# Designs tried in a protein design chat: VH-VL binders against b7kms5. Part 41

Target 1, 80 residues: b7kms5
Amino acid sequence: DTFETVRNTIRIESEVDESLRQLCHEERITKETWLEAAYLYLCEKPEELAQVIQLAQERLSQRKAIADYKRAKTMQERFL

## First folded at step 2 (VH-VL)

Design c22 (framework fv_iratumumab)
Fold by OpenDDE, second read of step 3:
Structure c22 (fold): chain C 80 residues (1-80), chain A 123 residues (1-123), chain B 107 residues (1-107)
Amino acid sequence: as target 1 above (80 residues)
Amino acid sequence: QVQLQQWGAGLLKPSETLSLTCAVYGGSFSGYYWSWIRQPPGKGLEWIGEINHGGSTNYNPSLKSRVTISVDTSKNQFSLKLNSVTAADTAVYYCARVPYYYDSSGYWSFDYWGQGSLVTVSS
Amino acid sequence: DIQMTQSPTSLSASVGDRVTITCRASQGISSWLTWYQQKPEKAPKSLIYAASSLQSGVPSRFSGSGSGTDFTLTISSLQPEDFATYYCQQYNSYPLTFGQGTRLEIK
């Protein structure tokens, strides 16, 4: 590998991860290069980038909502 | 070259906890699922579970309630704990590496293995 | 769980023989299939990954084929060092599962 890389830890929703895994297998690429390529592509597509950002914001909001729900549920169970 | 070396107690009594550790030499922890597989004497292979660099784990449901896999990236080691062992847990236990990205070294296959650790559970 | 069934469970062959081992998955696993060779008191060694890709360093007499549910490992001309137990393994779904093994013995 001629590129200098940095180590990152990412957490992906399980169904999305599985789909991405399958895609990478079929196309003989890596999740890492997929992410790199996707970002580079989107950098040249401002409208599409905006759409992806919006989708990412929505997914983040969903993650937070789920986390809050789980926390609340756990707290309720502790006081029952 | 990548090498996996494992160690831990080989003789246990029923109800004790199995504890094994695997050290990785000559490679990075990132990009791999670090796995435990076992093989009872004269029998086939059973996948126990795996862990990645970030600490995400997947366990075999048949063992999930008793299994804990952990990683110490500072030491390039990962460990297996199996609680409440019985005679059925007697096996050679292997640690192994599986790449989860495409390369020429075995995409989604166990490409490197430890030497194996015989664990015998006997009263 | 996905059950992997190998055929045959054991077979005897001679040096120079063409040997075929089959592996069937209880459900579709695409190409998420790896073949391993295991010799006594040794860890398994990966031979073929992604159903048909030869692992680095593995002799070309080994080949794999198949997709979906039916897979085949072929040794075109058996060599003395090839007598061992062979396993298939799926990585399509958790939990990961292995075939029961095929013991290849000297005739």
Scores: ipSAE 0.008, ipTM 0.689, lowest interface PAE 9.2, mean pLDDT 90
Fold by ESMFold2-Fast, scan of step 2:
Structure c22 (fold): chain C 80 residues (1-80), chain A 123 residues (1-123), chain B 107 residues (1-107)
Amino acid sequence: as target 1 above (80 residues)
Amino acid sequence: QVQLQQWGAGLLKPSETLSLTCAVYGGSFSGYYWSWIRQPPGKGLEWIGEINHGGSTNYNPSLKSRVTISVDTSKNQFSLKLNSVTAADTAVYYCARVPYYYDSSGYWSFDYWGQGSLVTVSS
Amino acid sequence: DIQMTQSPTSLSASVGDRVTITCRASQGISSWLTWYQQKPEKAPKSLIYAASSLQSGVPSRFSGSGSGTDFTLTISSLQPEDFATYYCQQYNSYPLTFGQGTRLEIK
């Protein structure tokens, strides 16, 4: 059997990316296979999946807050 | 273009510590692991270990008790120390670069090498 | 540790010959094998990665094939600058290991 695959482009925090690169390098796995395995594993563990979703929601809120701050600062500097 | 240059002591007595340094020019130090590989005269290649810019190390288990690899990111340098040398440690030592084993590109070969340093251990 | 065994250990050939060098891993390594060329008193040079992908700047007369445990490096038409020692290396698992080398000599 062969798997059909899709190409995705994602943007993650540089510190997280570096940590994940090191994990993949040392465990001899790729980011693609780690992502697939992590998702499949969590789909069978509803309590753990809920915790991961909560963390994701928190990180999304943090990104939005940072983006809002940067926009406000830029607007103040441009239009005074 | 990327260039690796190495230096250090060449002649040692048994029980001494081998010390070599490798400097990286013309390229980013981050994004790669930096390795030491040795080759005894007339023999094949042996991987010693590797380090990244963050200081994470992986060592060959056969040498782990005697080897330390360190990094100085401000100078784009990394160094090898091998303790308690014997005649069996006589070899040409190379530094080399390897990309992270991270995505399916498969480009995980040693793509740039230093010029090599002959280390001779004799009494 | 994964043992890498090359065959033959030495080979004599003439310019223009097709040369084949083999490498066997003691356990499966997928396609995670690199071929290197080393000339006397020089550092090795990467020729092929991922068993069959040609390194940038390497002449097309070099090719690699295989997967799992059995791998082959082929030089389709040997040139004078190709006389060297060739090494295979697995990067599937730690520690990284090399074959013992194949010395390609002038006949």
Scores: ipSAE 0.368, ipTM 0.825, lowest interface PAE 3.0, mean pLDDT 91

Design c3 (framework fv_iratumumab)
Fold by ESMFold2-Fast, scan of step 2:
Structure c3 (fold): chain C 80 residues (1-80), chain A 123 residues (1-123), chain B 107 residues (1-107)
Amino acid sequence: as target 1 above (80 residues)
Amino acid sequence: QVQLQQWGAGLLKPSETLSLTCAVYGGSFSGYYWSWIRQPPGKGLEWIGEINHGGSTNYNPSLKSRVTISVDTSKNQFSLKLNSVTAADTAVYYCARDPYYYDSSGYLRFDYWGQGSLVTVSS
Amino acid sequence: DIQMTQSPTSLSASVGDRVTITCRASQGISSWLTWYQQKPEKAPKSLIYAASSLQSGVPSRFSGSGSGTDFTLTISSLQPEDFATYYCQQYNSYPLTFGQGTRLEIK
């Protein structure tokens, strides 16, 4: 039988993507299977899952701050 | 259009160091692994090792003690050094590009090759 | 290391013949196998990747099949330009390894 799959589009930092591509190349796996395996592994390890969620929240906050900065700078340059 | 061109020493004596360079033109150097592969006269192919833009290497264990692959990112070049050569190292040496990402169907391994460099080791 | 063994080591065939070359891995490699064609004094050229996917620009008379340990390259109707040595290569694990080659002589 064939696995049922869905297609998702995600955006990640270029340096992280490059590092993940290197890992996938050296280990003979795909980004999709790494993502599935990582999530499934972490679901069995609550303490590690909590740490990953915390890091994700921190990275999201950082990206929002950078986006806000760029927006403010653009508006300043257009209207000042 | 991607093209690999290689150059380096052709005739060596036993115990010397083999040195070859491969330059990448017409395409991105980053995002790929770059390999060296050799072929002794009349025999099959042997993978020597690979390097990426960041300098990460993987070597064939049979050659690991004698081989060094390095990269010059500013010139889009990578180089092979093989120490302590013997007659058994006589071969045509090729550089080749290796795709960086695997999808579920797989990628072509070694989709572009250099022209090859004959290295002869004799006394 | 994964050993790749090709059969036959050499064969002679006539234009129009169906030619079959086999490749056997010493352990399972899934479908992670590439077939190459090499003509005298030239670098190898990729024909088939992922065991059965035909490289763009390669004639449809070439096909590949197999998975796990047993693989086959087939040329359905041999042409004069098909004189060459053919190599299989596994990319399932390091070190990357090639078969010893099959030399095809057009008779």
Scores: ipSAE 0.007, ipTM 0.661, lowest interface PAE 9.3, mean pLDDT 85

Design c4 (framework fv_iratumumab)
Fold by ESMFold2-Fast, scan of step 2:
Structure c4 (fold): chain C 80 residues (1-80), chain A 123 residues (1-123), chain B 107 residues (1-107)
Amino acid sequence: as target 1 above (80 residues)
Amino acid sequence: QVQLQQWGAGLLKPSETLSLTCAVYGGSFSGYYWSWIRQPPGKGLEWIGEINHGGSTNYNPSLKSRVTISVDTSKNQFSLKLNSVTAADTAVYYCARVPYYYDSSGYYRFDYWGQGSLVTVSS
Amino acid sequence: DIQMTQSPTSLSASVGDRVTITCRASQGISSWLTWYQQKPEKAPKSLIYAASSLQSGVPSRFSGSGSGTDFTLTISSLQPEDFATYYCQQYNSYPLTFGQGTRLEIK
């Protein structure tokens, strides 16, 4: 080991995780190194970085909508 | 416990198609690649190829024109077909399981193996 | 393709001996190497992955070291059940390739 690293726990959608695991298996890389490489690559490509940020914002909005729906449904069932 | 059991082939003549099947018991098909490896008598191991539950394959380029690996997820089975066999294809054939390469340590190991099937190609 | 060369091809040893088997890759493979043990008429068994990580259930007398192109498998105190053929395998790139094997024989 040559680099100082930190441990992070992240949660991603199961279908994305499966696809990423398959890519890592076939290319002989790890999820950690792929994430590092992807981020570093995008930092050198401002227009592509902006596109990725937009996609991330859209995915976050979708997750929030689903979470809000589930919360509302639980409250309704409890008191109806 | 996970078990891999294999069957098929046996004695073949040159130009025929080799067919072997491997069945998986006690474990899930998802999250793994399922591999075929062969070993000619008195020689070392040669990787043939692999398939996942979704049907994605990777083949050894030396065999790619003759090899097909397929999966039947409903039966927890995967199969090897090798076309146009010659005496050079005489070997013990093994099926084996590989977990996805996905953590910081990285690893690719065959963690469970079938019992092996001897395939002899002779006229 | 990456060629894996093992040395020696055969080795005679006695119970209690320290045994060293080497494996050389034709190009850099980082630490992406697995060691296997194969007994006669049996499928191989995984011993060590990522060059130095001991597989669960494998005795601690087995150890692996190395990175890049040169790798070593060591058995610190040979036991009767250790007489077998040992293979290295690289997983840095497709196709996966194995060494030719080292046969460990009783002296």
Scores: ipSAE 0.095, ipTM 0.746, lowest interface PAE 6.3, mean pLDDT 89
Fold by OpenDDE, second read of step 3:
Structure c4 (fold): chain C 80 residues (1-80), chain A 123 residues (1-123), chain B 107 residues (1-107)
Amino acid sequence: as target 1 above (80 residues)
Amino acid sequence: QVQLQQWGAGLLKPSETLSLTCAVYGGSFSGYYWSWIRQPPGKGLEWIGEINHGGSTNYNPSLKSRVTISVDTSKNQFSLKLNSVTAADTAVYYCARVPYYYDSSGYYRFDYWGQGSLVTVSS
Amino acid sequence: DIQMTQSPTSLSASVGDRVTITCRASQGISSWLTWYQQKPEKAPKSLIYAASSLQSGVPSRFSGSGSGTDFTLTISSLQPEDFATYYCQQYNSYPLTFGQGTRLEIK
C-alpha cells in the first residue's frame, strides 16, 4: 500500500456485514476502502452526514440495549 | 489518547478505609465500565468491581460488603473505598476502562489502565 | 466462582521459540476469554479478546484459540520484548476472574 494505515477492529452487525461483504466482493473493493470512501463522501455532504449520524445513533442505542441484556444475563447466571 | 491517572493514600493501618480515585483524560466517560482491579505483591489479579456512567455498580462478592465504587461524571472521575482493611488488602490497585459490549461486539476487555497505586496495610 | 487455571505457572524460552500457554476454566465460558500481558511494575495489556481476536496494535505473532473450557495463547516466534507474565481472564460470569498467571522468562 502507498498509504500509511492504522489497524482497527471494526465490529459490524452480522446481516449488515454480510451485505457489505457481498457488495465489496462484487465491486472488487475492501470494507476498509469502502469505509474510507464513504466517510470522505459524506464529509462533503453535510445533510446526508447528519442523516447517517442519526441512524448510527439509533443503531448504537439498539446495541446498548442488547449489551445491557447480556450483562444482566451474565449476572443472573452467576447468582441464580 | 485516553489516560487514566489515579491517586490515594498508600499506607494504612488495619481497620482503616482505603480510598482511591481515578481520573479519565482524553476520552468520553460514557460508554464504558470503569473498573478497579488489585494485585497483591508477587501474586495474580483480582477484580474488585465496576461502575458505569449512570452509577450502576457490580462488585466481587468476596469484597462486596466492604467495597463502594462511586462516580463523579462532572469531573470524569471514579473512586474506590474499601472498609476495614487488613494485611490481606495489601496490593497494587489499578483503575481500568472497559468498553461497553456495543462498542466491542460483546468483547469485554480492560483496554486502558491507570498507573497503579500501591496500598500497604501494616500495623 | 469460575476458576481459571493456567499452565505452566512459569516457562523458560529463547528468542525465536514457539511458546504455548494454556488456560482452563472450571466451567464452560464459551469464548469469553481475554489474554493479558504484564511487565514488571506495569499494568496489564490486553492481547487477545473473545478467545481469538487480536487486540489492535498487538503483533501478529500472538494468537489465541479455544472455546468452552480450554484455551491457548501462542507466540509463534518469541521476541525479546515478550518476556513477561501472561494472564487469562473470563468474562462469561460474574465475578470476573483471572488465571494465576504464567511467567515467561528468558532461558
Scores: ipSAE 0.008, ipTM 0.688, lowest interface PAE 9.2, mean pLDDT 89

Design c5 (framework fv_iratumumab)
Fold by OpenDDE, second read of step 3:
Structure c5 (fold): chain C 80 residues (1-80), chain A 123 residues (1-123), chain B 107 residues (1-107)
Amino acid sequence: as target 1 above (80 residues)
Amino acid sequence: QVQLQQWGAGLLKPSETLSLTCAVYGGSFSGYYWSWIRQPPGKGLEWIGEINHGGSTNYNPSLKSRVTISVDTSKNQFSLKLNSVTAADTAVYYCARVPYYYDSSGYLDFDYWGQGSLVTVSS
Amino acid sequence: DIQMTQSPTSLSASVGDRVTITCRASQGISSWLTWYQQKPEKAPKSLIYAASSLQSGVPSRFSGSGSGTDFTLTISSLQPEDFATYYCQQYNSYPLTFGQGTRLEIK
């Protein structure tokens, strides 16, 4: 079988990325195929998908908070 | 895949207002800062400013008095206005995306870019 | 503002060469530096972030090092597609600033 791949830039939190890398190494798979498989699995699991989406929303909120704080801090430091 | 597409007037006279718009396709508008960067012909890059989904902006002090960046979340678009242009504002203008990072570092690199818009200011 | 100074401004090299580009910040920026590659009439492409972290999909022949004020981009074995202009960018402080660029040309 042949398939077309799309290049993506995915930024993962460092601790999660490390844990995922270790898992992929042990199981002889890639983060790419893991993500594909995980998504396809969740597509057949609506309750689990909803839980993952909620968790993803929470993590996004945390990212926003940290990024906004960093930006505010760096802007303030310019005037010190 | 994520794509940024730009449009706006490319030829201006001195004292006019530059107006560009960038549309985001294939991805969430939330979770990123959206930036404008420009590059004069044959020269380096200059950061103009940024805006997030909530409308919070940061501007380069060198341009702050003349720059306005706005967002239309319903359209997944953000825009740049630069008042009182001169020949010095002649450049290729890029829109770009900056991810929110879940770490203490708060990375501020640009991972996706628009195709660029050449704006020439000439009398 | 933090000034970013790259060296050299231009560089001629051959395929297979080891190439080193330097970026110097006017003040300490920790590791908050990104390297970009730009080809003619194209937008810049992110190569390395946080001074030494390789962007997804970027060949391993690219590497970055440094912290504080001095940073280095290295291409271990230059390939034909690597001829371009390279920029460093600091994000330690606002306003965000770029180096003036290094044009890498074919010898």
Scores: ipSAE 0.176, ipTM 0.812, lowest interface PAE 2.0, mean pLDDT 90
Fold by ESMFold2-Fast, scan of step 2:
Structure c5 (fold): chain C 80 residues (1-80), chain A 123 residues (1-123), chain B 107 residues (1-107)
Amino acid sequence: as target 1 above (80 residues)
Amino acid sequence: QVQLQQWGAGLLKPSETLSLTCAVYGGSFSGYYWSWIRQPPGKGLEWIGEINHGGSTNYNPSLKSRVTISVDTSKNQFSLKLNSVTAADTAVYYCARVPYYYDSSGYLDFDYWGQGSLVTVSS
Amino acid sequence: DIQMTQSPTSLSASVGDRVTITCRASQGISSWLTWYQQKPEKAPKSLIYAASSLQSGVPSRFSGSGSGTDFTLTISSLQPEDFATYYCQQYNSYPLTFGQGTRLEIK
C-alpha cells in the first residue's frame, strides 16, 4: 500500500533546520513524517495548537521586520 | 571526489591513550554525522561513535567511559581519543561518513570511508 | 543492544552458484538493515540498504529480503569478484551493531 503525497518547498531558519535534521537522525524518522505527526498531534490538542500558532505569528512578525529593515538599509546604502 | 584521510598513533603500550584524526576533502562537512568504526584482526566491525558539525555525539555504551570524539570545523577534521588502552583495543580503525537519516529518505549507510589505521597495543 | 547473528560464518561456493546468507536480529528492527561487502585490506562497501534496496552501481545478482528479525542476502549467480566477507548492520537504534560476518570462499 501507498499514501498519496504532495511535494512542498519550505524555507525555515538554518539553525532550526539543523536541529530538526539532528532530531530526525537520532530518532530514525524523516522530516516529512515528523511534520505530519507534529501537525496531527497538535490538531488533537487545541490549547497547545493555539500556543504554536501564537509562536508562528511572532516569528512571522520578526521575519517581516527584518525584511523591511534590510530593504530600507539597502536603499540608504544606494544613495549614500 | 569526497575523500577521508586519517592519521595517528600506530603502536601503543597498555594504559596509553589512542589518538586518531580524520580529515575531509572535496565535500561539505555540514549535513553529516562522522563516525569511527574499528575491526580487530580477523574479527568483525564495531561501531565506536559519531559526531556532527555542531559537536553532538553518540557513543557506543560499551566504550563510552573511555571514548571522546571531537570536531574541528575550521579544518574539516574530527578526532578519536580512546583512553586506557589494552590488547583488546588492537584493531584497524576507520573513519566514515553517514548522511543525516532524513536526507537519505530513512536509511543509514556509511557512504565514504577512510583508508584505515592499524593500531597495535602491546608491551 | 541489538545483537546481529549471521549464518553461516563461512561458506565455500563455486562460480555460478546461488548463495544465500542470513542475518538475525535479537529484536525487531523493521527494515532498518544495510548489507556490506568487504574485500581483504579494504574498507567495507555498501551493497543493500533498507533491507532490500540495491545500492547504485551494485550488480543485479545481489538482492536482499526480510523484515523484523530475519533477513537474507542472495547472490543469484556467483562471480569471481564476489568472494569476500559480508556484514549486516542494523540502524534501528543506538548503538549501531554489525553481524559477525560471513566469509565467502572459493570451493
Scores: ipSAE 0.194, ipTM 0.761, lowest interface PAE 5.0, mean pLDDT 88

Design c6 (framework fv_iratumumab)
Fold by OpenDDE, second read of step 3:
Structure c6 (fold): chain C 80 residues (1-80), chain A 123 residues (1-123), chain B 107 residues (1-107)
Amino acid sequence: as target 1 above (80 residues)
Amino acid sequence: QVQLQQWGAGLLKPSETLSLTCAVYGGSFSGYYWSWIRQPPGKGLEWIGEINHGGSTNYNPSLKSRVTISVDTSKNQFSLKLNSVTAADTAVYYCARVPYYYDSSGYLRFDYWGQGSLVTVSS
Amino acid sequence: DIQMTQSPTSLSASVGDRVTITCRASQGISSWLTWYQQKPEKAPKSLIYAASSLQSGVPSRFSGSGSGTDFTLTISSLQPEDFATYYCQQYDSYPLTFGQGTRLEIK
């Protein structure tokens, strides 16, 4: 490879991961290069980047809510 | 660096009580659930139970009637007692640490383990 | 109780091989799954948590995937030190439960 790469662990919601996997397979690219390309593209599109950031913030809030629920459930079980 | 060291009797007769202790070094005793896990020879892992620094316990229902886990916060130690042992209780017993709260990623795991104690029940 | 079933129970492979181990939960556990490596006469060592998060210090050749009921541990290129027994473990519900283990042996 001509590029130095860094290992990253990315957790993706299962349905999104599946659709992204399928897209990458069809287009003969990887999720990694897709993310790189998408970021670079958005860096030149400030309005679209802002929209993606907003969407990402919403999804993060959802993840946190789910995680908080699971944490609370686990804690309740531990103290019952 | 956190280290767990455990000790206790390794050879028991049927109907006796298993007794093991685990000491925690190099880390806080609070903020974690301290667990016991066992592994019969050549077999998989079975979670026995856990205790926090406040003494709150949670046991595997399969062993609850025979198991007691206790804590000595003054010594940073926690112990396992298993009553009325049989040959089925022959196993390597491990103590382990679990974060009390989910880490920054929002997930739990057994992150540190003792060296294990072989307990053999034989007549 | 949630039952965790691993496949295969044993596996023979060679250095450099790509190895895949699967774990199936009897019910949905989201991503509340950890993979452990255990070598003879040693305590288990956490490799992957949250189904796909690599434990600090673990080589990048290890990876985890899956959600819900089906999970996979992958070793992209097997190294000599990777021959061991691997376990999955769910922490979705009490009691905590482990898979029966997968013994990875040298071919």
Scores: ipSAE 0.022, ipTM 0.696, lowest interface PAE 6.8, mean pLDDT 89
Fold by ESMFold2-Fast, scan of step 2:
Structure c6 (fold): chain C 80 residues (1-80), chain A 123 residues (1-123), chain B 107 residues (1-107)
Amino acid sequence: as target 1 above (80 residues)
Amino acid sequence: QVQLQQWGAGLLKPSETLSLTCAVYGGSFSGYYWSWIRQPPGKGLEWIGEINHGGSTNYNPSLKSRVTISVDTSKNQFSLKLNSVTAADTAVYYCARVPYYYDSSGYLRFDYWGQGSLVTVSS
Amino acid sequence: DIQMTQSPTSLSASVGDRVTITCRASQGISSWLTWYQQKPEKAPKSLIYAASSLQSGVPSRFSGSGSGTDFTLTISSLQPEDFATYYCQQYDSYPLTFGQGTRLEIK
C-alpha cells in the first residue's frame, strides 16, 4: 500500500517552471516529491524557512502588482 | 499532430563537419528535450545528445569533444554539428523528442522521431 | 555507462506464437526502461515506457515487465506486422544507452 495523497493544481512562473522541469528530468524525480522534500527539509531549518517565506511574500506582491497593471490596461483599451 | 522533419548532410569526406537540422511542427517546443540518435548500417542505436528550449545540453561523453547541439526557438528548430568525421560516423541520424519527467503524468521515451538522414563518410 | 544486453540477438517465430525478449542492465535502473520497435528503413517507434506502460495506439498483445536489472517484452500472439527489430533503452542516467537489438524473423 501507499500514503494518502491530495491533488493540487498550481501556477508558477514559466522560467521557474522550466528550471524545475530540467532539474526533475535530470535527477529522475517528480515535482511532487521535490516539493515534499523541500518543505520537510526547511521545517528543520527555521532561519532558512524564514528566508524562503520572505522571498515568497515578495513574489506574491509582484504578482499582485502585475495583475493590477493588466486590469488597468484592459479598462484603458476599452475606454470604459 | 506533431511532426519532426530533418535535413542536411549526405556524402562527406573524412575531416569534414556533419551538419543536420530538425524542425518541429504541430507542437510546443518547450517542455521537452530534443535529441539526436544515430544508427550505423546494420547496427544498433547510439544516443548522441539532447537540448531543451532554454539551450541546456547533455552529450554522450564518447562524442562530447566533437559534438555541438544548438537550438533556434524562434523557428522551432534544433541542429547537430559533428566535426572531424571519419568512416565510423557513417550512419542514419535521427532527431527525436522526449517529454520532461516532471510529474506523474510524464514518462521518459522518444515519442516522436524524424524520418532519418543517411550520412556517408568516404574518400 | 550502463550497459544494456538483450537476449536473444535474433529469433525465428511463426504467426500466433508467444514471443519473449529480455533485456538486462549492468546496474539497477528502477523502472526507467523503454521498448522500441523498428522496421526496415524506418525510425523506431515507442511501444512500452516505464517498463510496463503501453504506449497509446499500441496493440494489447504487447506487454512489458520487470524492474531493477531484468526486463521482459512479451508479444502474446505474434502478427505478421510484428516482424521487426526490438530495442530496450534505459533512462536512469546519462548517457542514455540502448540494447544491441533483437531481430524477430519469420520462421
Scores: ipSAE 0.143, ipTM 0.753, lowest interface PAE 5.7, mean pLDDT 89

Design c7 (framework fv_iratumumab)
Fold by ESMFold2-Fast, scan of step 2:
Structure c7 (fold): chain C 80 residues (1-80), chain A 123 residues (1-123), chain B 107 residues (1-107)
Amino acid sequence: as target 1 above (80 residues)
Amino acid sequence: QVQLQQWGAGLLKPSETLSLTCAVYGGSFSGYYWSWIRQPPGKGLEWIGEINHGGSTNYNPSLKSRVTISVDTSKNQFSLKLNSVTAADTAVYYCARVPYYYDSSGYLRFDYWGQGSLVTVSS
Amino acid sequence: DIQMTQSPTSLSASVGDRVTITCRASQGISSWLTWYQQKPEKAPKSLIYAASSLQSGVPSRFSGSGSGTDFTLTISSLQPEDFATYYCQQYNSYPWTFGQGTRLEIK
């Protein structure tokens, strides 16, 4: 095959992973091809792409808040 | 390695409920669908349905009104209940494992099977 | 539902023979077909997936071919352990469906 691919390691929420696994099983596709198709489709839909970016930013903010909380909690437990 | 062991009722009368259980050893439920397949005497195989560890099911439409598949993840078991049996339900019943299609090979096959349970429905 | 029809329903052969078993789908299934071998009182064992890909551990005398609606399983030089019933299965769409089987018997 002349298609060149890159291997990426990605960490996602367990609930999302399970839902995506079921979708891929039922639709006869792989996670890799779903990700490629989703990105390519959204690149042609600027309004929808903006909505997805907004959701991604919100999810990232949530993860940062959790990390910040855990860091603060560790400091408090060590010194208080 | 992975081994599937099954047990349940062998002889039933018409209108009764068929109940079979399959236990999985040497592996976990995650990443797989767990299927029931039957084989009437002298006939081919018929897929009944499947369940994953989260309890998501797909059933053969021909049996959907009578079939329930459930999972007990704490025991690594899944079970088949088939209501209102008739002589047409006489078959050897197998449990089997199938990987999610999303794996890197992208191909589907039943890779591990239970030993089979003969169920006879007679009046 | 997609109907799978195998031919012949039974076949008698001798050790060393080339044996061909066919499977026909009622509609196009691309290459989404698996072949199984079943010995008496045993569960089936997968032989070939995606119509032509040999399952690891299966002898090279087994081969599969075909696409669309017509498929074949070939055993190039039959061995004593090959006498069994063979089934095809489509996985193009739910529900999964199997052929009625081809019983390979000693001549």
Scores: ipSAE 0.014, ipTM 0.673, lowest interface PAE 7.6, mean pLDDT 86

